# Designs tried in a protein design chat: VH-VL binders against SHC-transforming protein 3 (SHC3). Part 21

Target 1, 186 residues: SHC-transforming protein 3 (SHC3), of Homo sapiens (Human) (q92529r149to334)
Amino acid sequence: LGPGVTYVVKYLGCIEVLRSMRSLDFSTRTQITREAISRVCEAVPGAKGAFKKRKPPSKMLSSILGKSNLQFAGMSISLTISTASLNLRTPDSKQIIANHHMRSISFASGGDPDTTDYVAYVAKDPVNRRACHILECCDGLAQDVIGSIGQAFELRFKQYLQCPTKIPALHDRMQSLDEPWTEEEG
Key: E = the ipSAE of ESMFold2; O = the ipSAE of OpenDDE; V2 = 0.75 times the mean of E and O plus 0.25 times the DockQ between their complexes.

## First folded at step 15 (VH-VL; framework fv_reozalimab_arm2)

Design n6 (from r6 with heavy chain S54K; at its last look DockQ between E and O 0.54; V2 from the best seeds 0.67)
Fold by OpenDDE, look of step 15:
Structure n6 (fold): chain C 186 residues (1-186), chain A 128 residues (1-128), chain B 110 residues (1-110)
Amino acid sequence: as target 1 above (186 residues)
Amino acid sequence: QVQLVQSGAEVKKPGSSVKVSCKASGYTFTRYAISWVRQAPGQGLEWMGRINPKSGTANYAQKFQGRVTITADKSTSTAYMELSSLRSEDTAVYYCAREYIGSIYNPSYETDYWFDYWGQGTTVTVSS
Amino acid sequence: QSVLTQPPSASGTPGQRVTISCSGSSSNIGSKTVNWYQQLPGTAPKLLIYSNNQRPKGVPDRFSGSKSGTSASLAISGLQSEDEADYYCAAWDDSLSGYVFGGGIKLTVL
């Protein structure tokens, strides 16, 4: 990815995820992110997605998804994807919406066939804690975006495999994602 | 409407090569990976490999490694599958399919894919 | 031999419920989502179920998917004559770093 790839997308906000992705199976992770897309799209005016009357979410999903943060919802942003981070900025590059280090990103998902224009990813940050961030990516751009995220994940994974000495057991890397953000008492 | 249109039937001799084309339309070609799947007569589906048309990066099933080459031409929105050193066992219908990326897990790089659109298939017959 | 195991054939009468099984391992069905494809005679496969139990647009609700452990199942309720087809389960396999299919089941409507 070199210096990274940049896309122009719409940020729709995020929703808190109350459970660690590592503690869930892959199917459940996917369901959580898709449900997050659905909930945020319903909450944001003008979001494209005639969400047909979905079956009520399972009690399980409702227990995992918390409050939505719709700050910056509906804004066009510059998304830069690299092996280091996902960087979300306003188009004028004056304001950083979020900078999520790749190590803090646990999961990424495209939408289902009814939500093909959306990408969601789960990240930890001091503001939102653990949250699923929702991006609207029109005209098939969503698959390009998720593909780029996948490439970043793959490259990091390969780097990890090449440097076995620094490889905290996959288990240990997953544990570092669960370390509570100690508020540095400044 | 999304369409994948493949080249016509091929008859080949053992030891020769075949190149099948898959022309994509109705979407931006570079935004979706293309997979190739074959089906021998009366047999099941077998995944051969995939390509990202944007990067040109291809991945292959181990069984076909060294014998299959998957390429993409962005200018014509066409994917290609070339299979060399053909054998009678390579007699099959070959399909191209558009790959949809569902989800990816970090750091293990676990992935979820499915094929949402398929070509009509290309029959390749290998006979002496 | 296919990485995912399916019975070679199944049959039912119109209106019946038929269940098609798919058996895998921890490296595929056990850790990944399962997709199902329908292949009518002489046609290309069509996506029937994705992500274990989700139906694409146009797929009737009489088709349902489920997954438990290293096994998946496709259920067809209210079997119709047009359901006569081959059905394939599929999943990503981590050990093979590739997409894998079941052997396929030929469903006959009697």
Scores: ipSAE 0.852, ipTM 0.905, lowest interface PAE 0.4, mean pLDDT 91
Fold by ESMFold2, look of step 15:
Structure n6 (fold): chain C 186 residues (1-186), chain A 128 residues (1-128), chain B 110 residues (1-110)
Amino acid sequence: as target 1 above (186 residues)
Amino acid sequence: QVQLVQSGAEVKKPGSSVKVSCKASGYTFTRYAISWVRQAPGQGLEWMGRINPKSGTANYAQKFQGRVTITADKSTSTAYMELSSLRSEDTAVYYCAREYIGSIYNPSYETDYWFDYWGQGTTVTVSS
Amino acid sequence: QSVLTQPPSASGTPGQRVTISCSGSSSNIGSKTVNWYQQLPGTAPKLLIYSNNQRPKGVPDRFSGSKSGTSASLAISGLQSEDEADYYCAAWDDSLSGYVFGGGIKLTVL
């Protein structure tokens, strides 16, 4: 993953995440992703989820997810994944939809095994604050996309461990991995 | 319909090697990693390692490092596991399994994954 | 050998509820998701529960998973004769740098 890898995927939109992901247990993080995908799919006409009825969200999920932003919903976009960032551009590359530096991304998740068309990721940016961004991928591409994101995370982490000027011991860094992007490099 | 079809049973002598194949169908082979898991008679499941068919990158459990080689042939959609210097304790059923990635956490190698499809297993018997 | 500990066996009668435990540590269950696999006699394992408590398509809602601290549980309600199998918990372990399975539990339906 030197210069990055680029995919063409469908952007469905994003939903604000009102609490830090580190304050939530692992099961809740999974539920947030499922609910975010469901809400965005129901809001985008012609999306695969547009024909399903959803149950009322739990009280906890209602308090965690905020307003959606569907500005580019349904558009095919260019997604470039590198160790530096996830970059989302319009089809003609004339406009950057979002550029999320790796330090601003907390996690990425795929859809359920029986609905494998989605990748979601939580990131901060100046426009959307902390939001869950939803990508719809073609047949099986979702696992390729999430695998590439994982490789970028892993390579960035290995680069940090190999830096001769970083003072914190490896053991101390690994113990704080529960807070992936809220810690500032000192 | 995702399917993983493995090669047939083998009987081997100590000190030899075995190469088990796993042919994938019903999905794009290069988009999913393949793991190998073994099960000795009367024992539980033991993860041996994995291959990313797109990059060709393999990772091995430390116990098997140096004796196991996992490869993939993109043109035939087939993964291979070769175990060398066989001993009687290598008698087992060997499974291939497809890796499904659930979540990936920044900054580390914290990846939630599981095995959503399994091959039928290949019995390898090592006897003198 | 396994860092994930399961009881070696359990039994129940049809209609009963059985809970199967899996104990680990901070290097696995404490920080990673837990998956469960069912292995019917003479067959390959199959995915039963993923991501702590999610059921794949086709798995009955009689099966449920949960996780607390460094331990996980699989509950089977309304036990049926077809549930007789080996059950494995599994997770990634940072200390071993590898994927690990519990020792397995043989469930017998009387």
Scores: ipSAE 0.589, ipTM 0.791, lowest interface PAE 1.5, mean pLDDT 83
ESMFold2 (binder alone), look of step 15: mean pLDDT 91; pTM 0.934

## First folded at step 17 (VH-VL; framework fv_reozalimab_arm2)

Design m1 (from r6 with heavy chain S54N T57G A58T; at its last fold request DockQ between E and O 0.53; V2 from the best seeds 0.71)
Fold by ESMFold2, look of step 17:
Structure m1 (fold): chain C 186 residues (1-186), chain A 128 residues (1-128), chain B 110 residues (1-110)
Amino acid sequence: as target 1 above (186 residues)
Amino acid sequence: QVQLVQSGAEVKKPGSSVKVSCKASGYTFTRYAISWVRQAPGQGLEWMGRINPNSGGTNYAQKFQGRVTITADKSTSTAYMELSSLRSEDTAVYYCAREYIGSIYNPSYETDYWFDYWGQGTTVTVSS
Amino acid sequence: QSVLTQPPSASGTPGQRVTISCSGSSSNIGSKTVNWYQQLPGTAPKLLIYSNNQRPKGVPDRFSGSKSGTSASLAISGLQSEDEADYYCAAWDDSLSGYVFGGGIKLTVL
């Protein structure tokens, strides 16, 4: 992605994720993330799809999600996606809402049929620990945004694969995603 | 409405190649990957490969690696699938389908996607 | 032969509930989401269920999906004659490094 790609999206907030994504299978990660989208959409006035009745989540899904943080909820933001990080800034770029190094990001997902304008990702930072961050993507940008995130994930993974003797390094990479967030970058 | 319109039926001789087109409309072509799936008469669905139209990056099923080439032309919003060294077993209906990205796991780069819109299919018959 | 196994056929009568199965392994359904496609006779496939149990807009709620272990199920309640079709489960498979479809199950509505 070079210098990265920037989108203007709406930040809805985040919600704690109380379990590591590595400890869950892929389909469970997806369900948790989509439940997080639904909960935050319901909590933010005027969010698209926020009022549609839906089936209550399972007790398992409810136990994995914690407290929401709606600071900056509903704010239009600049999202920059690069191979190094996902950076969220206010429109004037004077405040960083979040800056998640790729090592601190484990999962990204789109929403259910009634939340197709949403993308979420699970990341760690010192303010929110492990949390799912919810983005409302205007004008049908959701697939562009998740596609760009996926491209960033892919490029870093392919760099790892170019060294086939790095099986311990793959283990260490996965292990570091379970550690508390740090601001270091290499 | 999202629409994928494929080229017409083809009759080919063994050993030749076929190139099927898939013209997309009703959405931004570069936002979605395109997969190709085939179905032999009376048989099930078989995934052949995919292309990201924005980057030109491709992935092919192991069975077709070396015989299939998938391309995209952003200026015409059209994807293409070319299958070479045709044999009678390649007689099938060939579909293009739009991929919708569901979820992505970073550490091992695992992706989940499905095919939300399909072309009408292109019948390719390989006969002497 | 597909790594996702479906019975070749099933049948039911209008109004009945039928369940269509799909059996896989840890390299696919056991760790990945499962999708379902409906193919009416003479037509292209259509997405019916994605991400184990989610319905696209326009798919009636009488269609439902579930997954347990390495197996997945599609349930159709209130069966209608228009439900007569082939049904395919699908998932990514790590061992094949590819997207795979089940062999398909032909549902007949009597």
Scores: ipSAE 0.719, ipTM 0.803, lowest interface PAE 0.5, mean pLDDT 85
Fold by OpenDDE, fold request of step 23:
Structure m1 (fold): chain C 186 residues (1-186), chain A 128 residues (1-128), chain B 110 residues (1-110)
Amino acid sequence: as target 1 above (186 residues)
Amino acid sequence: QVQLVQSGAEVKKPGSSVKVSCKASGYTFTRYAISWVRQAPGQGLEWMGRINPNSGGTNYAQKFQGRVTITADKSTSTAYMELSSLRSEDTAVYYCAREYIGSIYNPSYETDYWFDYWGQGTTVTVSS
Amino acid sequence: QSVLTQPPSASGTPGQRVTISCSGSSSNIGSKTVNWYQQLPGTAPKLLIYSNNQRPKGVPDRFSGSKSGTSASLAISGLQSEDEADYYCAAWDDSLSGYVFGGGIKLTVL
């Protein structure tokens, strides 16, 4: 990925995720992100919301997804994907919406067959804590975006396998994702 | 509607090459990878390889490495699979399929991929 | 030989529940999601289950998938005559850097 790849997408906001992705199985992680997409699309005006009436979410999913932060919702953004981070900026690059270090990103998913224009990813940051961020990526761009994220994950994983002494063990990597953001008391 | 339409049946001699086409429609061709899968008579499915039509990047199954070439033409939204040095064992129905990337778990790189649309298949018969 | 292991055949009567197994290893099912494909006689495969347990649009709810460890299972409840087909499990394999299929199972409705 080198310096990274940049896409123009629409940011729809995020939803707090109250449980660590590490503590969940893959199917549950996927369900959480899909539910997050559904909820945000319903909440954001103009989102391609032709969501067929999904079955009501399970009580479990409802307990895992918290409040939505719809700041910057509907805004066109520049998304830069690299092995280091996902960087979300305004098109003029004057404002940073979010800068998520790759180590803080636990999970990424495309939409289901009915929501193919969306990408969701779970990240930790000081503002949103643990949250699922929703991107609208039209005309199949979602597959490019999730593909690029996947490549970034893959490269990092390969680096981990090649240099096990320099990179925390898988357990440590997973634990680092759960560490609370210590406010540096300045 | 998404459609993958393949070229017609082929009859080939041993040692020759076959090139099968897969024309995609109903979506942006460059946004999805295309895989090729074959099925010998009365046998199971066998993955051959894939291509990213945008980058031209390919992956091949080890069994077919050096003998299979997968290409994509963006201008016609068509993927191709060429198999050389044909043998009787290559007699099969060949399918193209669109790959969909689902989810990825970063810590362990657990990944989620599937084929959501398939071509109708192309019968290739290799006979002396 | 197929990388993923499936029984070669299964049978059931209409209305019965049938379960089809798929076994793999840590390099495929153990670390990747499992998909299931249905192939009716003389037709191309069709996606039946994706992401271990998700149904595409148009697939009846009597079809369900599950995964545990290095194994996966497809369950068909209320078996119907139209369910007579070949069923394949599939997953990506990191060791092979490619997609792998089960050997397929022929399901007969008696």
Scores: ipSAE 0.882, ipTM 0.924, lowest interface PAE 0.4, mean pLDDT 92
ESMFold2 (binder alone), look of step 17: mean pLDDT 91; pTM 0.934
OpenDDE, look of step 17: ipSAE 0.838; ipTM 0.897
ESMFold2, look of step 20: ipSAE 0.701; ipTM 0.808
ESMFold2 (binder alone), look of step 20: mean pLDDT 91; pTM 0.934
OpenDDE, look of step 20: ipSAE 0.827; ipTM 0.895
ESMFold2, fold request of step 23: ipSAE 0.665, 0.612, 0.644; ipTM 0.783, 0.748, 0.760
ESMFold2 (binder alone), fold request of step 23: mean pLDDT 90, 90, 91; pTM 0.930, 0.929, 0.937
OpenDDE, fold request of step 23: ipSAE 0.877, 0.880; ipTM 0.921, 0.923

Design m2 (from r6 with light chain T33Y; at its last look DockQ between E and O 0.46; V2 from the best seeds 0.64)
Fold by ESMFold2, look of step 17:
Structure m2 (fold): chain C 186 residues (1-186), chain A 128 residues (1-128), chain B 110 residues (1-110)
Amino acid sequence: as target 1 above (186 residues)
Amino acid sequence: QVQLVQSGAEVKKPGSSVKVSCKASGYTFTRYAISWVRQAPGQGLEWMGRINPSSGTANYAQKFQGRVTITADKSTSTAYMELSSLRSEDTAVYYCAREYIGSIYNPSYETDYWFDYWGQGTTVTVSS
Amino acid sequence: QSVLTQPPSASGTPGQRVTISCSGSSSNIGSKYVNWYQQLPGTAPKLLIYSNNQRPKGVPDRFSGSKSGTSASLAISGLQSEDEADYYCAAWDDSLSGYVFGGGIKLTVL
């Protein structure tokens, strides 16, 4: 990855996630991202996806998702993935939409192979708290994007594994993602 | 169309090594990881390990750690699996398979993926 | 011995519904998605079901997957003679840090 890999993708928005990914099993994490994609696609005109015609299955999933933020919905963005962060910028005016340090990103999911390509990731930031961010990736690019995100996750996990044998080190890594986002003074 | 074409059958002596190739076509090679899976005669499937062709990073099943090396050559869109110190129980059909990434959990790097395309298999026979 | 347990065989007649099982643990099926692969005689495996219950394009809707607790099931309705094959469940296992296949189940269509 080095200084980063840049993609042009469409940002569809985000939706608040009211529980940490650590508190959920893997199957539930993926279902949450699929539901998040469905809700955001329904709310953004012209972002039709496989989820628009399917009925949501569970009120349990709806209790985990909060309010949507569609402020930048449908915008073509520049996504830069590096070992340090996911950086989302508008190509116009060079406005930063989000900058998510890798330590603040807990989960990423690629699109289904039978549907429009999406990538969803769950991250904490001071504006959206913990939220699932939805990217629409053109022309089969989703696997390339999720693969780059996965490389960043893998490299950080490999660095963790190179620590001496200490059981508490895994718990420390997990706890940093579960801690509440603290407001900064000033 | 996505295609994985493997090298031909091999007969090897105990104690030697074998290197099986898997040439990918019909997709961008570096966008998908390649796994290796073997199947002994009359037996089930056994995962051996995987490689990310873009980074060159490989991960191995514990059983094969130290005996298997998985590599990728971007210029030829080819993955390789090399198994050393062969014994008769290594007689099997060896498959390569393309991974499709479903989801990834960051803190402990847990992945959920499946194999959407498979090579035709390479028979390796280890005999005295 | 696989950590995912399947019966070694099952059988059915054309038109019937057959359910084949896969038992695991909290380190695999209990916390991970389950995939299913079909292996026709003399061929490489083929993806049949992914993410517990999703069908790839081209897989008939008479194949369905489900999961409960640490167990998974593959159901085949309207059984056809062409369904005679080996069926493998698969999932990631945290304890082994690897991808694991069940022992496989040979389905015979009588």
Scores: ipSAE 0.603, ipTM 0.759, lowest interface PAE 0.8, mean pLDDT 84
Fold by OpenDDE, look of step 17:
Structure m2 (fold): chain C 186 residues (1-186), chain A 128 residues (1-128), chain B 110 residues (1-110)
Amino acid sequence: as target 1 above (186 residues)
Amino acid sequence: QVQLVQSGAEVKKPGSSVKVSCKASGYTFTRYAISWVRQAPGQGLEWMGRINPSSGTANYAQKFQGRVTITADKSTSTAYMELSSLRSEDTAVYYCAREYIGSIYNPSYETDYWFDYWGQGTTVTVSS
Amino acid sequence: QSVLTQPPSASGTPGQRVTISCSGSSSNIGSKYVNWYQQLPGTAPKLLIYSNNQRPKGVPDRFSGSKSGTSASLAISGLQSEDEADYYCAAWDDSLSGYVFGGGIKLTVL
């Protein structure tokens, strides 16, 4: 991917994910992402995907998905995808919405056949904790975006396979970020 | 509506080559990979390879490596599969299919993808 | 020989529940999502199940997919005459660096 690839997409916000993707099976991961897309689209005015009467979410999914953060929702953003990170910036490139290190990203989804215009990914950051971020990518752009994310994942995976000793330490360190940031009351 | 329309039936001699076309419509051609799958008479499905039309990068099944060439023409939204050194065993219906990427799990690169749309198939008969 | 193993045939009567099995290995079903395709006689395959257990729009809820370990199953409840078809399981195989299919099952509705 070199310096990365940049897409213009719409950011819809994120929703907290209360469980680690690692602790979930494949089907549950996908279901969480789909539900996240649905919930965020319902919450954001003008989001095109909201109208399909989805079956009420399962109690399980409701227990996994937390509160939505709709800061920057509806904003057109510049998304840069590299092996290092997903970088979300305002169009003027002055404000960083999010910079998610690739190691902090556990799961990415290009949506299902009913949500083909959306990309969702689960990342950890200090602001949102573990959250599923929702991107609106119209006109099939979602497949390009998810493809690029996939390429980044693949490259990292290959690197891991070549250097198995160096990567587990970093993954283990990210598990330690589940320690509650004790606000040191200074 | 998404459609994949393939070229007509072919009759070929052993040792010759066949080139099957798959014209895509109803979506942006460059945004989805195209796979080729064949089915011999009375047999199962066999994946041959895939192409990313945007990059032009193709991947092939080991069985067909060196004998199959998959290409894409962006200008016409058409994917091609060329199979050379044809044998009687290559007699089959050849399908193009659009690949959809559903999800990717980062630690293990577990990718979820499927073929959501298929061409109608092209019958290739190899006979002396 | 197909990388994924399926019985060659299955049968059922209308209204019955039929289960079609698919067996693989750690390099495919064990680590990858399973898809199911239905092929009616003389037609191209159609996506029936994706992501192990998800139904595309238009697929009846009587079709369900499941996966456990290195095996997958397609269940058809309330079998109908129109369900007579060939069914293929499919998955990516890491060892082969390619997509693989089961041998296909011919389902007959008696």
Scores: ipSAE 0.787, ipTM 0.894, lowest interface PAE 0.5, mean pLDDT 91
ESMFold2 (binder alone), look of step 17: mean pLDDT 91; pTM 0.937

Design m3 (at its last look DockQ between E and O 0.14; V2 from the best seeds 0.00; counts 0 for: pae E 4.9 > 2, placed apart)
Fold by OpenDDE, look of step 17:
Structure m3 (fold): chain C 186 residues (1-186), chain A 127 residues (1-127), chain B 110 residues (1-110)
Amino acid sequence: as target 1 above (186 residues)
Amino acid sequence: QVQLVQSGAEVKKPGSSVKVSCKASGYTFTRYAISWVRQAPGQGLEWMGRINPSSGTANYAQKFQGRVTITADKSTSTAYMELSSLRSEDTAVYYCAREYISIYNPSYETDYWFDYWGQGTTVTVSS
Amino acid sequence: QSVLTQPPSASGTPGQRVTISCSGSSSNIGSKTVNWYQQLPGTAPKLLIYSNNQRPKGVPDRFSGSKSGTSASLAISGLQSEDEADYYCAAWDDSLSGYVFGGGIKLTVL
């Protein structure tokens, strides 16, 4: 990816994730991100996904998803995807919305069949703790965005493999230890 | 709309090679891996290998290692599968498929599936 | 022989519930997600279920997937004549470093 790839997308905000992604399987992770997309879209006026009749959320998912932070919701942003980070900035003010280091990102996925224009990723940061961030990517851009994230993850992983002392899992564990918030191991 | 369009049917002699093309459209070609899957007449699906068009890195099933070459041309958004030393047993419909992906980081666990398929290319190997 | 094991055939009458099984090992289904593909006669396979239990756009909710241990299952409720097809389970296999398919099951609607 070199210096990274930049997309113009809409930021819809984030929702707190109360459980570690490590304790969950892929199916559950996917469900969490999809539910997050749905909840945030319902909360943000003008979001395209808000009008479809949704199945009632499972009790499990409701227990995993916390409060939404809708700061910067609905704003057009520049999303830069690199092996280092996902960087979210406002195009005009160059205000940083979020800079999530790749090591802090635990999961990324696209939306469900009804939310195909959305990308969600789970990251840890000091402001939102562990949260699922929702991006609206119109006109088929969502697949490019998630594809780019995947490539960035892959490339980073390969880089780590070349450095035997920096196993991604170990690195992430070390970072988690330095985090000011304790993961409630439920 | 995402589309994978494959080249036409091929008839080949034993010992020869066949190269099947898969032209992708409707998405950024370099963002998704392409897999090749074949199906012999009346048989099941068999994965042959995959390529990352961005890096050009290909992975192959052990069964086809040394005999199959998967390539990608970014300029034309086309993936290729070349199978050499053809045998009668290689008679099959060959499919290309796009791999959609979800990612779990930090351990780089990936989940992928074939969300779009080519129409298939029939390769017949006969003396 | 296919790495994933499926029964060769299944049948049902319209309106019935049919379950198709897929068995694997710790290196595939046990550690990875399972996908399901439907193949109508003379057509390319189509994604039916991904990530164990997720439905792509256009797939009816009468199709459902589940996974437990090293086994997966595809359930078809309210069986319809158009459901007559071959069904394949698939997963990544860590030991093989490759994608693996079940042998496929031919579903007949009686």
Scores: ipSAE 0.378, ipTM 0.803, lowest interface PAE 1.6, mean pLDDT 89
Fold by ESMFold2, look of step 17:
Structure m3 (fold): chain C 186 residues (1-186), chain A 127 residues (1-127), chain B 110 residues (1-110)
Amino acid sequence: as target 1 above (186 residues)
Amino acid sequence: QVQLVQSGAEVKKPGSSVKVSCKASGYTFTRYAISWVRQAPGQGLEWMGRINPSSGTANYAQKFQGRVTITADKSTSTAYMELSSLRSEDTAVYYCAREYISIYNPSYETDYWFDYWGQGTTVTVSS
Amino acid sequence: QSVLTQPPSASGTPGQRVTISCSGSSSNIGSKTVNWYQQLPGTAPKLLIYSNNQRPKGVPDRFSGSKSGTSASLAISGLQSEDEADYYCAAWDDSLSGYVFGGGIKLTVL
């Protein structure tokens, strides 16, 4: 994945994640993305209704998700995936919605049977802190998007393994420094 | 119900190669990495390398670079580890193991752990 | 010879609390999370503790982990006969570009 690949997808918004993804087991991580999609879809008019029918979330799940940010909700966006970052722009204004350097992205999921038209990823940035960002994709596109994200993760990791004491600055444009709420220990 | 089922025990001559299989079931094979870990008789655990089944990208421990090849077949949900130029000190139990957290961003989560393990495959190298 | 150092053995009696130690360096435990694996005789290892102090589903709360500087500890309270096993600490090591295990510690329940 050289200079990156760009997709046009629908941005549904994000919701704050109050726990580190590293501190959560597999089942809980999956449930978090489903709940995040459900909450954001309920708030966005005209979103696909993948989770119209749901049970009340557990106390654990409710305690992990915080405030939603729907500033750009429902907008078609350009998503560029590279080994350096996930970049989200509005097509018409070319305004940057978010630029998440690879080191700030902890988890991504999507295109699974229970999230067929959605991709969700958890990232940190100065505006939204740690949040789950929700993308709505057409049939089949979610698979392409999550596949590209996965390839970017693995290519970046391969670079890390080659030079672990010094990460190449050209491919690491991380701007954040020492985030107090981002803890593996929870 | 996550399961990793490995191929049976093997007896090999020095200088030959061995290929151990690890068939995964109960989860989406392409969403998680598979690592290989070995354990010589009476000794501890030693990490050999890993593979991302979606991309086919493999990474190896320095000690095994050039002798080990780790591959994955998405159509059969099976990972393979092949070790060449076998020596008597390669006699060990070889395990496959799945990463507990997603492999989608190992750069952020360069720390990782193995949540499910295969039963192990005994490889004996004798002349 | 192990990158992570563990004492070779420990023992305790049923009901006792036992602590198992692991020592590393700045290239591993000092900058990375510590994981613990339990290996019962004749079986594959099992994840016991991840991310320094987190328990996967099915691991009793009498197992706990901690980390300080370049050292880590696994504590087992209310020791039971089924806890007799080998215990390995593990972490990623940046200088080796690889995952490393301690030499293992054999816990005997008397």
Scores: ipSAE 0.045, ipTM 0.611, lowest interface PAE 4.9, mean pLDDT 81
ESMFold2 (binder alone), look of step 17: mean pLDDT 92; pTM 0.945

